# VH-VL binders against Prefoldin subunit 5 (PFD5): the designs that were tried, part 5

Target 1, 151 residues: Prefoldin subunit 5 (PFD5), of Arabidopsis thaliana (Mouse-ear cress) (p57742)
Amino acid sequence: MASSSSRGEMEKMGIDQLKALKEQADLEVNLLQDSLNNIRTATVRLDAAAAALNDLSLRPQGKKMLVPLTASLYVPGTLDEADKVLVDIGTGYFIEKTMDDGKDYCQRKINLLKSNFDQLFEVAAKKKSVADEAGMVLQAKVKQLTAATTS

## First folded at step 11 (VH-VL; from g5 with heavy chain D103G)

Design h5
Fold by ESMFold2, look of step 12:
Structure h5 (fold): chain C 151 residues (1-151), chain A 125 residues (1-125), chain B 107 residues (1-107)
Amino acid sequence: as target 1 above (151 residues)
Amino acid sequence: EVQLVESGGGLVRPGRSLRLSCTVSGFTFGDYTMSWVRQAPGKGLEWISFIRSKAYGGITEYAASVKGRFTISRDDSKNIAYLQMNSLKTEDTAVYYCARDRGYDIYWEDYFDLWGQGTTVTVSS
Amino acid sequence: DIQMTQSPSSLSASVGDRVTITCRTSQGISSALAWYQQKPGKAPKLLIFEASILESGVPSRFSGSGSGTVFTLTISSLQPEDFAAYYCQQFNSYPYTFGQGTRLEIK
């Protein structure tokens, strides 16, 4: 694998170079782990939104509901345009979609997030292997230096 | 004051190499995916390659027509994206645009909201 | 690859006309479609993304609609600066593909 071929190059590096490589690799792994967590959180949010859209799409138009005027006073109201939703597309912009288009939008975004997660997870695993290998080579060199100075 | 400036185009013979640069100013380059899109004479637009930000692993992709021959890279400290073009063919003759790619959020949806002026690459005997 | 077919390929119109350009896709792409304007010798400019959302600074006479496999770009009243080539682009899946273009010419 790429880690095996990189080990020969790492074993030629000095201790200071290996420390720098390890530190950089660790920072990159942490950055990727943060990105993976963000994707996971967004996927949970969109799954919840998709479920809410399914629930709304089963309601008849004009179904009565209580609309709050104050914390303790409610009046009757009805759901308007039950076949349409506003979809948040990011930076505060909303677009109107039919229920079917809204469901499709959510499913498309969920599929993107899952695919993106898989790609990033693979990259993060490879960078983690580089970080671990650099740590192992560094540890071995420190032990060899200590053993040589003790002999 | 947002700019993308391509450079490095020119006339080269088939089989040779050329390196294009895209110099960026006026936005946080490191946060963005960058793409290359080309336009052959008398033809439409063709997406060539992208490179994701470091936060998204620096992942790259290539159109089948250039995969194995072209390499996209970036240097965030210099705000430059590169396209290394090896083994050039006459069908690579085009205007090459760099573009700011909207695939910089968690969804990675690649459409292009800012384009450079383009640099012309001519591959001819 | 998702094939993008624009119609018409070429169109002559007068200032003040309402024109529509159609983009058809070989697969459903939901609303993952962008429209670009390109003037001769110039870079493309993003007009519309997500099928219907105008990019900042784009005049309101431009509008987009559609989902799935059929999309339209409409210019409600042509201005002299609108004579250009127009391209649709899908951003649903790799590889990202463009329509062949529509040239809008002055009569």
Scores: ipSAE 0.656, ipTM 0.833, lowest interface PAE 1.1, mean pLDDT 86
Fold by OpenDDE, fold request of step 12:
Structure h5 (fold): chain C 151 residues (1-151), chain A 125 residues (1-125), chain B 107 residues (1-107)
Amino acid sequence: as target 1 above (151 residues)
Amino acid sequence: EVQLVESGGGLVRPGRSLRLSCTVSGFTFGDYTMSWVRQAPGKGLEWISFIRSKAYGGITEYAASVKGRFTISRDDSKNIAYLQMNSLKTEDTAVYYCARDRGYDIYWEDYFDLWGQGTTVTVSS
Amino acid sequence: DIQMTQSPSSLSASVGDRVTITCRTSQGISSALAWYQQKPGKAPKLLIFEASILESGVPSRFSGSGSGTVFTLTISSLQPEDFAAYYCQQFNSYPYTFGQGTRLEIK
């Protein structure tokens, strides 16, 4: 309820209430920003995976390639039955999929992340607006109080 | 032990209001999306609402059948999810389950790995 | 909304039988499908998610397969405790929808 207060409602609040409102809104904005960053990171990862699958699907059976054991260790290998892939769903489980199903899976996840990002971004923007507005009203009230004290 | 316990069900007349509660224990409530799913007598399952965690803005969604009448909310400090049901109709008669959506899913693909025992809501004249 | 259609709506089988339940969707949902078991007077229990991943604690006789618009739940060797209702659910988009259910009864 506090985070949904309009300008008019904020102007009726005391200084302590406004401070609390702004602080809470700021915390929520920060939390949402972290989530947005996580979505971005995941999107980059999945985009890379989708690109890799696309590239792999164009390679013929038996093609020579370097197989990564780690990010910095590679061994020579051969592409075997390129129409099957193991996909990590993000929980440590691996699912065998056809190449097409793998591509579809990645695309589905990418689309979800995009949609989720847009929705969450909008929520964050609204929350930021509340925080900023609370800050403005707070500043105005503090100035008025100071002026009254010095007169 | 992980547990979801619904409460607040009962018999009410059409047009009345009722608030259901789902009290959870055994897991970090605040990290999970929570949903309500209902089942009319002798019928199948119907998803009706979810509320995301605070990490995802507490976003809510509703099935068309309850939108505008029902409100889902949560109190993370109490480990409780709520379903405020207003303007109840006879077709709202059902067992209402609270369910935990699978956690740590930034994809927001909601399937339900934990369910309460359900609470019965009967709307009748 | 995505329509979910299970087949059959009911079937009778014996202990030890291989049983297959099908779930069809009105549009493609990739692998965004879950299967639930529900016994009378009890809440549903998650069996399978992401179309083919077995939920922890679920017996290995249960398996799921399929993608796109056709999915199947298979019980390789039916046990007495498996007689129940089964539901598929898509989580590709909200509103999330369930199949009408399949009642598995003892023959």
Scores: ipSAE 0.812, ipTM 0.917, lowest interface PAE 0.5, mean pLDDT 93
Fold by OpenDDE, fold request of step 12:
Structure h5 (fold): chain C 151 residues (1-151), chain A 125 residues (1-125), chain B 107 residues (1-107)
Amino acid sequence: as target 1 above (151 residues)
Amino acid sequence: EVQLVESGGGLVRPGRSLRLSCTVSGFTFGDYTMSWVRQAPGKGLEWISFIRSKAYGGITEYAASVKGRFTISRDDSKNIAYLQMNSLKTEDTAVYYCARDRGYDIYWEDYFDLWGQGTTVTVSS
Amino acid sequence: DIQMTQSPSSLSASVGDRVTITCRTSQGISSALAWYQQKPGKAPKLLIFEASILESGVPSRFSGSGSGTVFTLTISSLQPEDFAAYYCQQFNSYPYTFGQGTRLEIK
């Protein structure tokens, strides 16, 4: 786990050390931000799935619908076995579930993503704080150095 | 070929420290959460710690039984996970397994699809 | 913490027998359950995850079922290599917990 540095500790660092610290912290922040975005994207996907299941549960068997083959290609179809669904768990495995179990599955995953997002967000925030603080100290030191040189 | 190889086990006295290593090969180590699971002699399995990938901030967590005494870490450049065990107790005597956490990593679902053969830690006076 | 209780703790069976092991949880975990096999002196091996999905390479005679608080591992026809210890594990919430194990012995 990335450790945070106090301002006091940073003030004891040289300019090169602070630059390195800030750069590393910035990289980590960016990485975490990417992960947060991935979680958000996955959440949207699962929310849509949950909504679809809810809608499907209200549809009678035999109802006509559009069936997606890809994200952009749809074909007409007829609802068969409306009480059962196949759920892709994300690894290429499909499991058969009742409609209710499918909903439960989606909700469990959504809850996981929410929790993960919150935890990761906090980590990212702390890392950003380190980066910002390092930046501030760095600027202060550079300013002092410049002032000393021009005097 | 995927391999997890634990090392660093041994006989120590209570209160002493020991560091275990788990050397990984055959997969992208840095992409996975790693866990340590132990098994006392003749007993069941006990999860004790995990460390998330760098992508997820290297978040760590510990079982209550080891929290404050054990520290999990990783060196992705070397494909090694570590378990620093301090203030060892007799009840820490066990075979220690390193394991790869399975599942779509974004969910942080920690069940274990790959295991090392374990390293034995014996804490005895 | 979620308590995991397996039943039975031990059982004896013969080759060819159908065997069922039950895992009960102290609270609902949806399908967030895994099953492991462990042979003496060996590391555990993942058999089933998400309650009912067979891990790659696991024989089809193994199957998992259940949701909520009651789960079962079934071996349809025991083979000699199946005599081992079996553990269930929940990954619904932290901390992750295992059942106490079921020892499957030769009758």
Scores: ipSAE 0.812, ipTM 0.917, lowest interface PAE 0.5, mean pLDDT 93
Fold by ESMFold2, fold request of step 12:
Structure h5 (fold): chain C 151 residues (1-151), chain A 125 residues (1-125), chain B 107 residues (1-107)
Amino acid sequence: as target 1 above (151 residues)
Amino acid sequence: EVQLVESGGGLVRPGRSLRLSCTVSGFTFGDYTMSWVRQAPGKGLEWISFIRSKAYGGITEYAASVKGRFTISRDDSKNIAYLQMNSLKTEDTAVYYCARDRGYDIYWEDYFDLWGQGTTVTVSS
Amino acid sequence: DIQMTQSPSSLSASVGDRVTITCRTSQGISSALAWYQQKPGKAPKLLIFEASILESGVPSRFSGSGSGTVFTLTISSLQPEDFAAYYCQQFNSYPYTFGQGTRLEIK
């Protein structure tokens, strides 16, 4: 949709209507930005999971490894079964998969998240443009009203 | 009680329009993607459209068979999803179900865990 | 569009039988597959999602398996209430598509 038709409609709106439009658009932008941040965080987590699955699949069964206890303290441990993992599928459920299927699952989810991010980013950018334009028209109308009142 | 109730079906001539409504109760409607799925008499299921929540931009998608003719929308204040069906064809004759997508998370993988009873649309000359 | 082909298109079986229904896809969908049961005059009911996860409240005699392009729904011991139509559905990408359906009838 062209922004020129939106600008013309906004210029015909009263100050109260423009304030409502601006406020609603700002709320929607904030909501969309929170959703974009959630997608980015999930992508980082899945990248880490995919890397961990790759490292795990290269280790012999029973090989000792360091198990994180805290960010700076590790203890020795062993991997009980190297060919199966539980995967968080993002719907509140966990499912057992082979290591290969787990890696493929992670890559599929990463690809989905990147595509979803791109789509949502475009929607957020359009809504932000509407909010910015409404703000500019509102400011202009308020200045004109204030000048007329004081003259 | 968790329910989806479709309404607005009926008999119409080809080329005319009809608007379906899906009234939702018993869950937070605004959090969910909603879909319409149809079933022609004696036939299988066909997904036709979804609309995502406001948090995910209200993004819509349509099956090729209805794109450009049907428009999905939602009114979160009334807990209603709508399907505006324009330029109806005889092959649009079906039972129309609204369905709740499990696509409420960031992955947008849509399968339908809750279905309405359906409303019948008959397009006949 | 991802084409979904179910086999068999219909079958007859007796209470207590073990049955399998296969869904094949025209391209890989990873594990993004759901199974639905539909009784006459009723809306579909979700049985299985993500190829193998049983929806809450669905009897344990139902199970699903597969990944990629071939998926199977199994009913380990048929009950009278299981005679219905069954549909697979991919949710990998739009348009989300369903198989043609499998009618399971009493012998």
Scores: ipSAE 0.487, ipTM 0.757, lowest interface PAE 1.9, mean pLDDT 84

## First folded at step 13 (VH-VL; from g5 with heavy chain Y104E)

Design k4
Fold by OpenDDE, look of step 15:
Structure k4 (fold): chain C 151 residues (1-151), chain A 125 residues (1-125), chain B 107 residues (1-107)
Amino acid sequence: as target 1 above (151 residues)
Amino acid sequence: EVQLVESGGGLVRPGRSLRLSCTVSGFTFGDYTMSWVRQAPGKGLEWISFIRSKAYGGITEYAASVKGRFTISRDDSKNIAYLQMNSLKTEDTAVYYCARDRDEDIYWEDYFDLWGQGTTVTVSS
Amino acid sequence: DIQMTQSPSSLSASVGDRVTITCRTSQGISSALAWYQQKPGKAPKLLIFEASILESGVPSRFSGSGSGTVFTLTISSLQPEDFAAYYCQQFNSYPYTFGQGTRLEIK
């Protein structure tokens, strides 16, 4: 929720100023929302990776499995001892890690994304509050002007 | 060519203010987190502030040593990052570097792949 | 804050030597560590990130290892241009902190 002080300042603004404020705030909210969605998407991907690593670590050697070549193409394979995994670190690099290091990496990144999401969500919420408040004040002012012209 | 160029350093008295600028070229400035790192004479490196990209709300953070006195900002239209330094102290004497964070912006892990040449700030009575 | 401790503070070596610098952290940081090289009067240069990944353009004689709280930078065969200061930096959490530095001097 917007603070009473911010509302008071908005009430002193002209209609054009309020329109500009609201528009800017809306743009910022949309931008932040996109970023939040990106974080969410990445989180889901990393969660899946972490789960996969955990599952692989618990599977016996020699177990038959389907190996994905693409999202929709699978080939039969056999699980060997997974001592090492290749991890995409997000910078265009793939690095070889032990299973444990891979798990650790995923967990670290997941934790970062969660933290980042929370922080950014708070920022977005504040911007949204500004946009909403500006909208409310704008509507009130427009109504007042309309009433004055019709009387 | 990628380049970071700091400016605005100089000699000032304690309590005075100074504004540093970091002008960047050769990459999309608006997409990156920018940081300031300083180095006192004969000493190590100290991170003092960062500012996230607009996509991440332009979130800022400061080291305790400068919090409340320094303000980091950016003008993406000009490809410039700023450091407003108020209430300067003698211990603020250092070479000030602007640095670019690596592309992993979504994770907000700030290690620095590009550095400016630095600008010298001397605070002395 | 995460404290970074480098050892040694200074080291004298000869061209061709194998050199190892250690960085210890007060808390576990997984692999969130970077190494920098700084020559006199110059800005730091990124050497290694994510504890063990060599930055593009950095010679292969440089390598990084470690996880958790103990990390090492190794130069397999020291070259004349490698005499400089070296710093580790954690990027696990802010405030981001650097080690005190290691000066590598020619013997």
Scores: ipSAE 0.774, ipTM 0.895, lowest interface PAE 0.6, mean pLDDT 92
Fold by OpenDDE, look of step 13:
Structure k4 (fold): chain C 151 residues (1-151), chain A 125 residues (1-125), chain B 107 residues (1-107)
Amino acid sequence: as target 1 above (151 residues)
Amino acid sequence: EVQLVESGGGLVRPGRSLRLSCTVSGFTFGDYTMSWVRQAPGKGLEWISFIRSKAYGGITEYAASVKGRFTISRDDSKNIAYLQMNSLKTEDTAVYYCARDRDEDIYWEDYFDLWGQGTTVTVSS
Amino acid sequence: DIQMTQSPSSLSASVGDRVTITCRTSQGISSALAWYQQKPGKAPKLLIFEASILESGVPSRFSGSGSGTVFTLTISSLQPEDFAAYYCQQFNSYPYTFGQGTRLEIK
């Protein structure tokens, strides 16, 4: 929530200043929300990857399975060389890792995204608070002006 | 051409302030986290601060050695990152590098793929 | 803070030699490690990231390996331009920390 000091400062602002402040804060909130959504999406993807690695590690070599070519296209295959995995690190590079290292990698990334999400969420919440407060003060000032004009 | 150019270094007395600038060209500045790394004479490298992109709230972080005294900021419209250094100490004497953090998408893994040539800050009585 | 310890602190070698530098961390960092080269009076240059991925433009004689708490930078055949200081850096957690550096000198 906006601090009392923040509220006080807003009350000293003119209507145009408050409009500008609110608009800017709204834009920032939207931007941050998009980033938060991206983090969430990535987290889901990594969770799925981690789960897949866990399942794979429990399967014996030579086991028949469906291999995804795309999200919706699968071909029959046979598990081989299950002790190593190829990891997309997100920079256009693929690196070979042991199964354990692969799991560790995924977990590291997941933890990182969680931390990032929490940090960004806090920032977004603060910006939202500013936007809301500015909106409230703005409405109050507009009402006052309207009342004065009618009298 | 991608380039980072530091400026603002100089000789100052302890307790004084100095503002460093890092002017960037050749890439979309606003999309990247920027960091400052310093190197005392004859010593190793020390990360001191970063600032995230606006998309990530412009989050800042500082090393304990400079926290409360240094402030990192950025002006995306000018493609400049700043380091405001207050209450300077003799131990702050170093070459100060601005560096671009590798774009690791949303992971915020900060290793540095681009460096400026550095600007020298000397704090001496 | 994660402490980074490089070994050796200094090394003398000849052109053509195989050189290995080790970086140890006080705690596990998975593969969140980068290697830099720094020549006198110059800014550091990124060589390797994610412990083993060679940065674009870096000669293939450079390689990185390791995971957890022990990492190595290897130069398979030392060239004259490779005499420099080398630093490891962890980017697992704040504050980011560098090794104390390894100075590679000509024998």
Scores: ipSAE 0.774, ipTM 0.895, lowest interface PAE 0.7, mean pLDDT 92
Fold by ESMFold2, look of step 14:
Structure k4 (fold): chain C 151 residues (1-151), chain A 125 residues (1-125), chain B 107 residues (1-107)
Amino acid sequence: as target 1 above (151 residues)
Amino acid sequence: EVQLVESGGGLVRPGRSLRLSCTVSGFTFGDYTMSWVRQAPGKGLEWISFIRSKAYGGITEYAASVKGRFTISRDDSKNIAYLQMNSLKTEDTAVYYCARDRDEDIYWEDYFDLWGQGTTVTVSS
Amino acid sequence: DIQMTQSPSSLSASVGDRVTITCRTSQGISSALAWYQQKPGKAPKLLIFEASILESGVPSRFSGSGSGTVFTLTISSLQPEDFAAYYCQQFNSYPYTFGQGTRLEIK
């Protein structure tokens, strides 16, 4: 009934109104898709950082530790501080954390990103449905108009 | 000049409605999450609602104390955020602030780096 | 909801004193905590975010520390203009909640 009501409301709209609705919905879908891609990319990076922190915490003391971690996490260049990391929190600031606190930070951010992705994905899907419905109704109205003018 | 200006407060009786406006200038309003936060007389701060930017779906949320009665919205072309308050109760008496989320990003961690001076809503018989 | 409890609820101190305000949370919030200053009749002002990072323009006598469930705001040398209420706020998860506030009165 909700879809019938939405299609029925669109059927009452003029061609200019439908075109404006579709254009706005298409713009919003593209914007949301870009935002979803940003969230996905950040999640991948944080998953990699969390895995690197876990690997680092399991290594024996030595000089073989990899100095560069992911873009969000830095490890001191020597193993003398094997249980500490620097976290880039944005705004040009870094905070030293224990390795356990660094893992917790990463996991908290990952959980936020996954929840935010799910919420935004639902909104994007609904907006895409509006755009598709508007397109179908618009095409049908144009076809009826052209058929009527050639009869 | 960067500022938030709330308006629309006043005296109303319980059960009535009121709409607050938050007029924004000096930054790109459409890029930010906006929130409403209230403070009852002599009391602390209570977050009420937020509305995310269009880039993040215009998603809204509400505190349990106002859910179903208050509606947040925004008009990016006018740089205004709104709070429609229906079925007002005496417990809704407060100064209402609008606030900007600090650099909306993908984490949606809402802490507020810019506040308006507030508008007073008084709900009494 | 994450409950935020500040202590003390009020305090008086002399100019030059070191003052510490504590915020306790009912659930771990990592470092997702902000501190605000609110002077009488005015809107809150952000002081600290991410538990320990000073907002631009905030004097260096303010500092924050803590993680998990216990956080502190410290003013290392109290000035007369620091008379205000102070609030902590968690931004770990919805709904965002504030502490009940600490009134700081300067003798």
Scores: ipSAE 0.596, ipTM 0.798, lowest interface PAE 1.4, mean pLDDT 85
Fold by ESMFold2, look of step 15:
Structure k4 (fold): chain C 151 residues (1-151), chain A 125 residues (1-125), chain B 107 residues (1-107)
Amino acid sequence: as target 1 above (151 residues)
Amino acid sequence: EVQLVESGGGLVRPGRSLRLSCTVSGFTFGDYTMSWVRQAPGKGLEWISFIRSKAYGGITEYAASVKGRFTISRDDSKNIAYLQMNSLKTEDTAVYYCARDRDEDIYWEDYFDLWGQGTTVTVSS
Amino acid sequence: DIQMTQSPSSLSASVGDRVTITCRTSQGISSALAWYQQKPGKAPKLLIFEASILESGVPSRFSGSGSGTVFTLTISSLQPEDFAAYYCQQFNSYPYTFGQGTRLEIK
């Protein structure tokens, strides 16, 4: 019904209305795509954090390890407390969690991101459909206007 | 100074409509999910509705008790959130709070770090 | 819907007392729980989020703990300004729900 009903309503619109509709829909699609990319990037980061927590839980306290300062620079370090981690919660706060609570936190956040991605993807897909349909109707109206002026 | 100010409450008969406004200042309104939470006289808190930011699709949700009767909306250019309340019932009598969801990122976890002082809606025949 | 049950519903205490309030959930919510304080005639105020993190400006006598289905709010040494209603709220999933509230009154 959105494809059929929406197209019928669009065909009643003037060229200026369709142009504005398409421009706004295109901007909204781009904004939503940026948000979807942010969610995907955060999911990858949290998957990596969950993997690191699992690896860390397999190591004895006091074990020497290389600690990344940057992507390519490491320093020697020692695991000070094997059963606790600090978690960046993304609001300027770090909280102490047990290893199990840290894993649970990561899994909860990953599940949220996946659900939010699915919801937002559907919204973006619907908006993209509106933009595409407006573009098709706009092209048809411009063609009709051009044909009328050349006859 | 960060503030939420509700307005538009009052006395109204059952079956009528009322629109509440929440005027926001002191933070970037367009980046936040906004919620309405109500409290009937002498009772606890009930979440009513939220509206997400434009960057996250402007998605809305409603409590079952108000779905189909209430509509949340926002005007980011004016920094105002609205709650349109139609087909009001006596059980809608409450103080209505506008609240800011603390989570302003991709997780969409809604707990409320900023509340207005509320506006009273009384539905009585 | 995730049901939230607070206990006790009401309690009386004296200044200086240690009090605890329990919030139980009908399903696991990890640490997605907030605590609010509401004084008579006032809007709620966020005390604790993520089960145990104090909001800025909240006195350190308040603490939160728990995960999964059982959570506690503790006030280690009750002050006159702490007499209020207290609510837990889950933010694990929609619809967001609140406990019934706990009234903390002066004895």
Scores: ipSAE 0.587, ipTM 0.793, lowest interface PAE 1.4, mean pLDDT 85

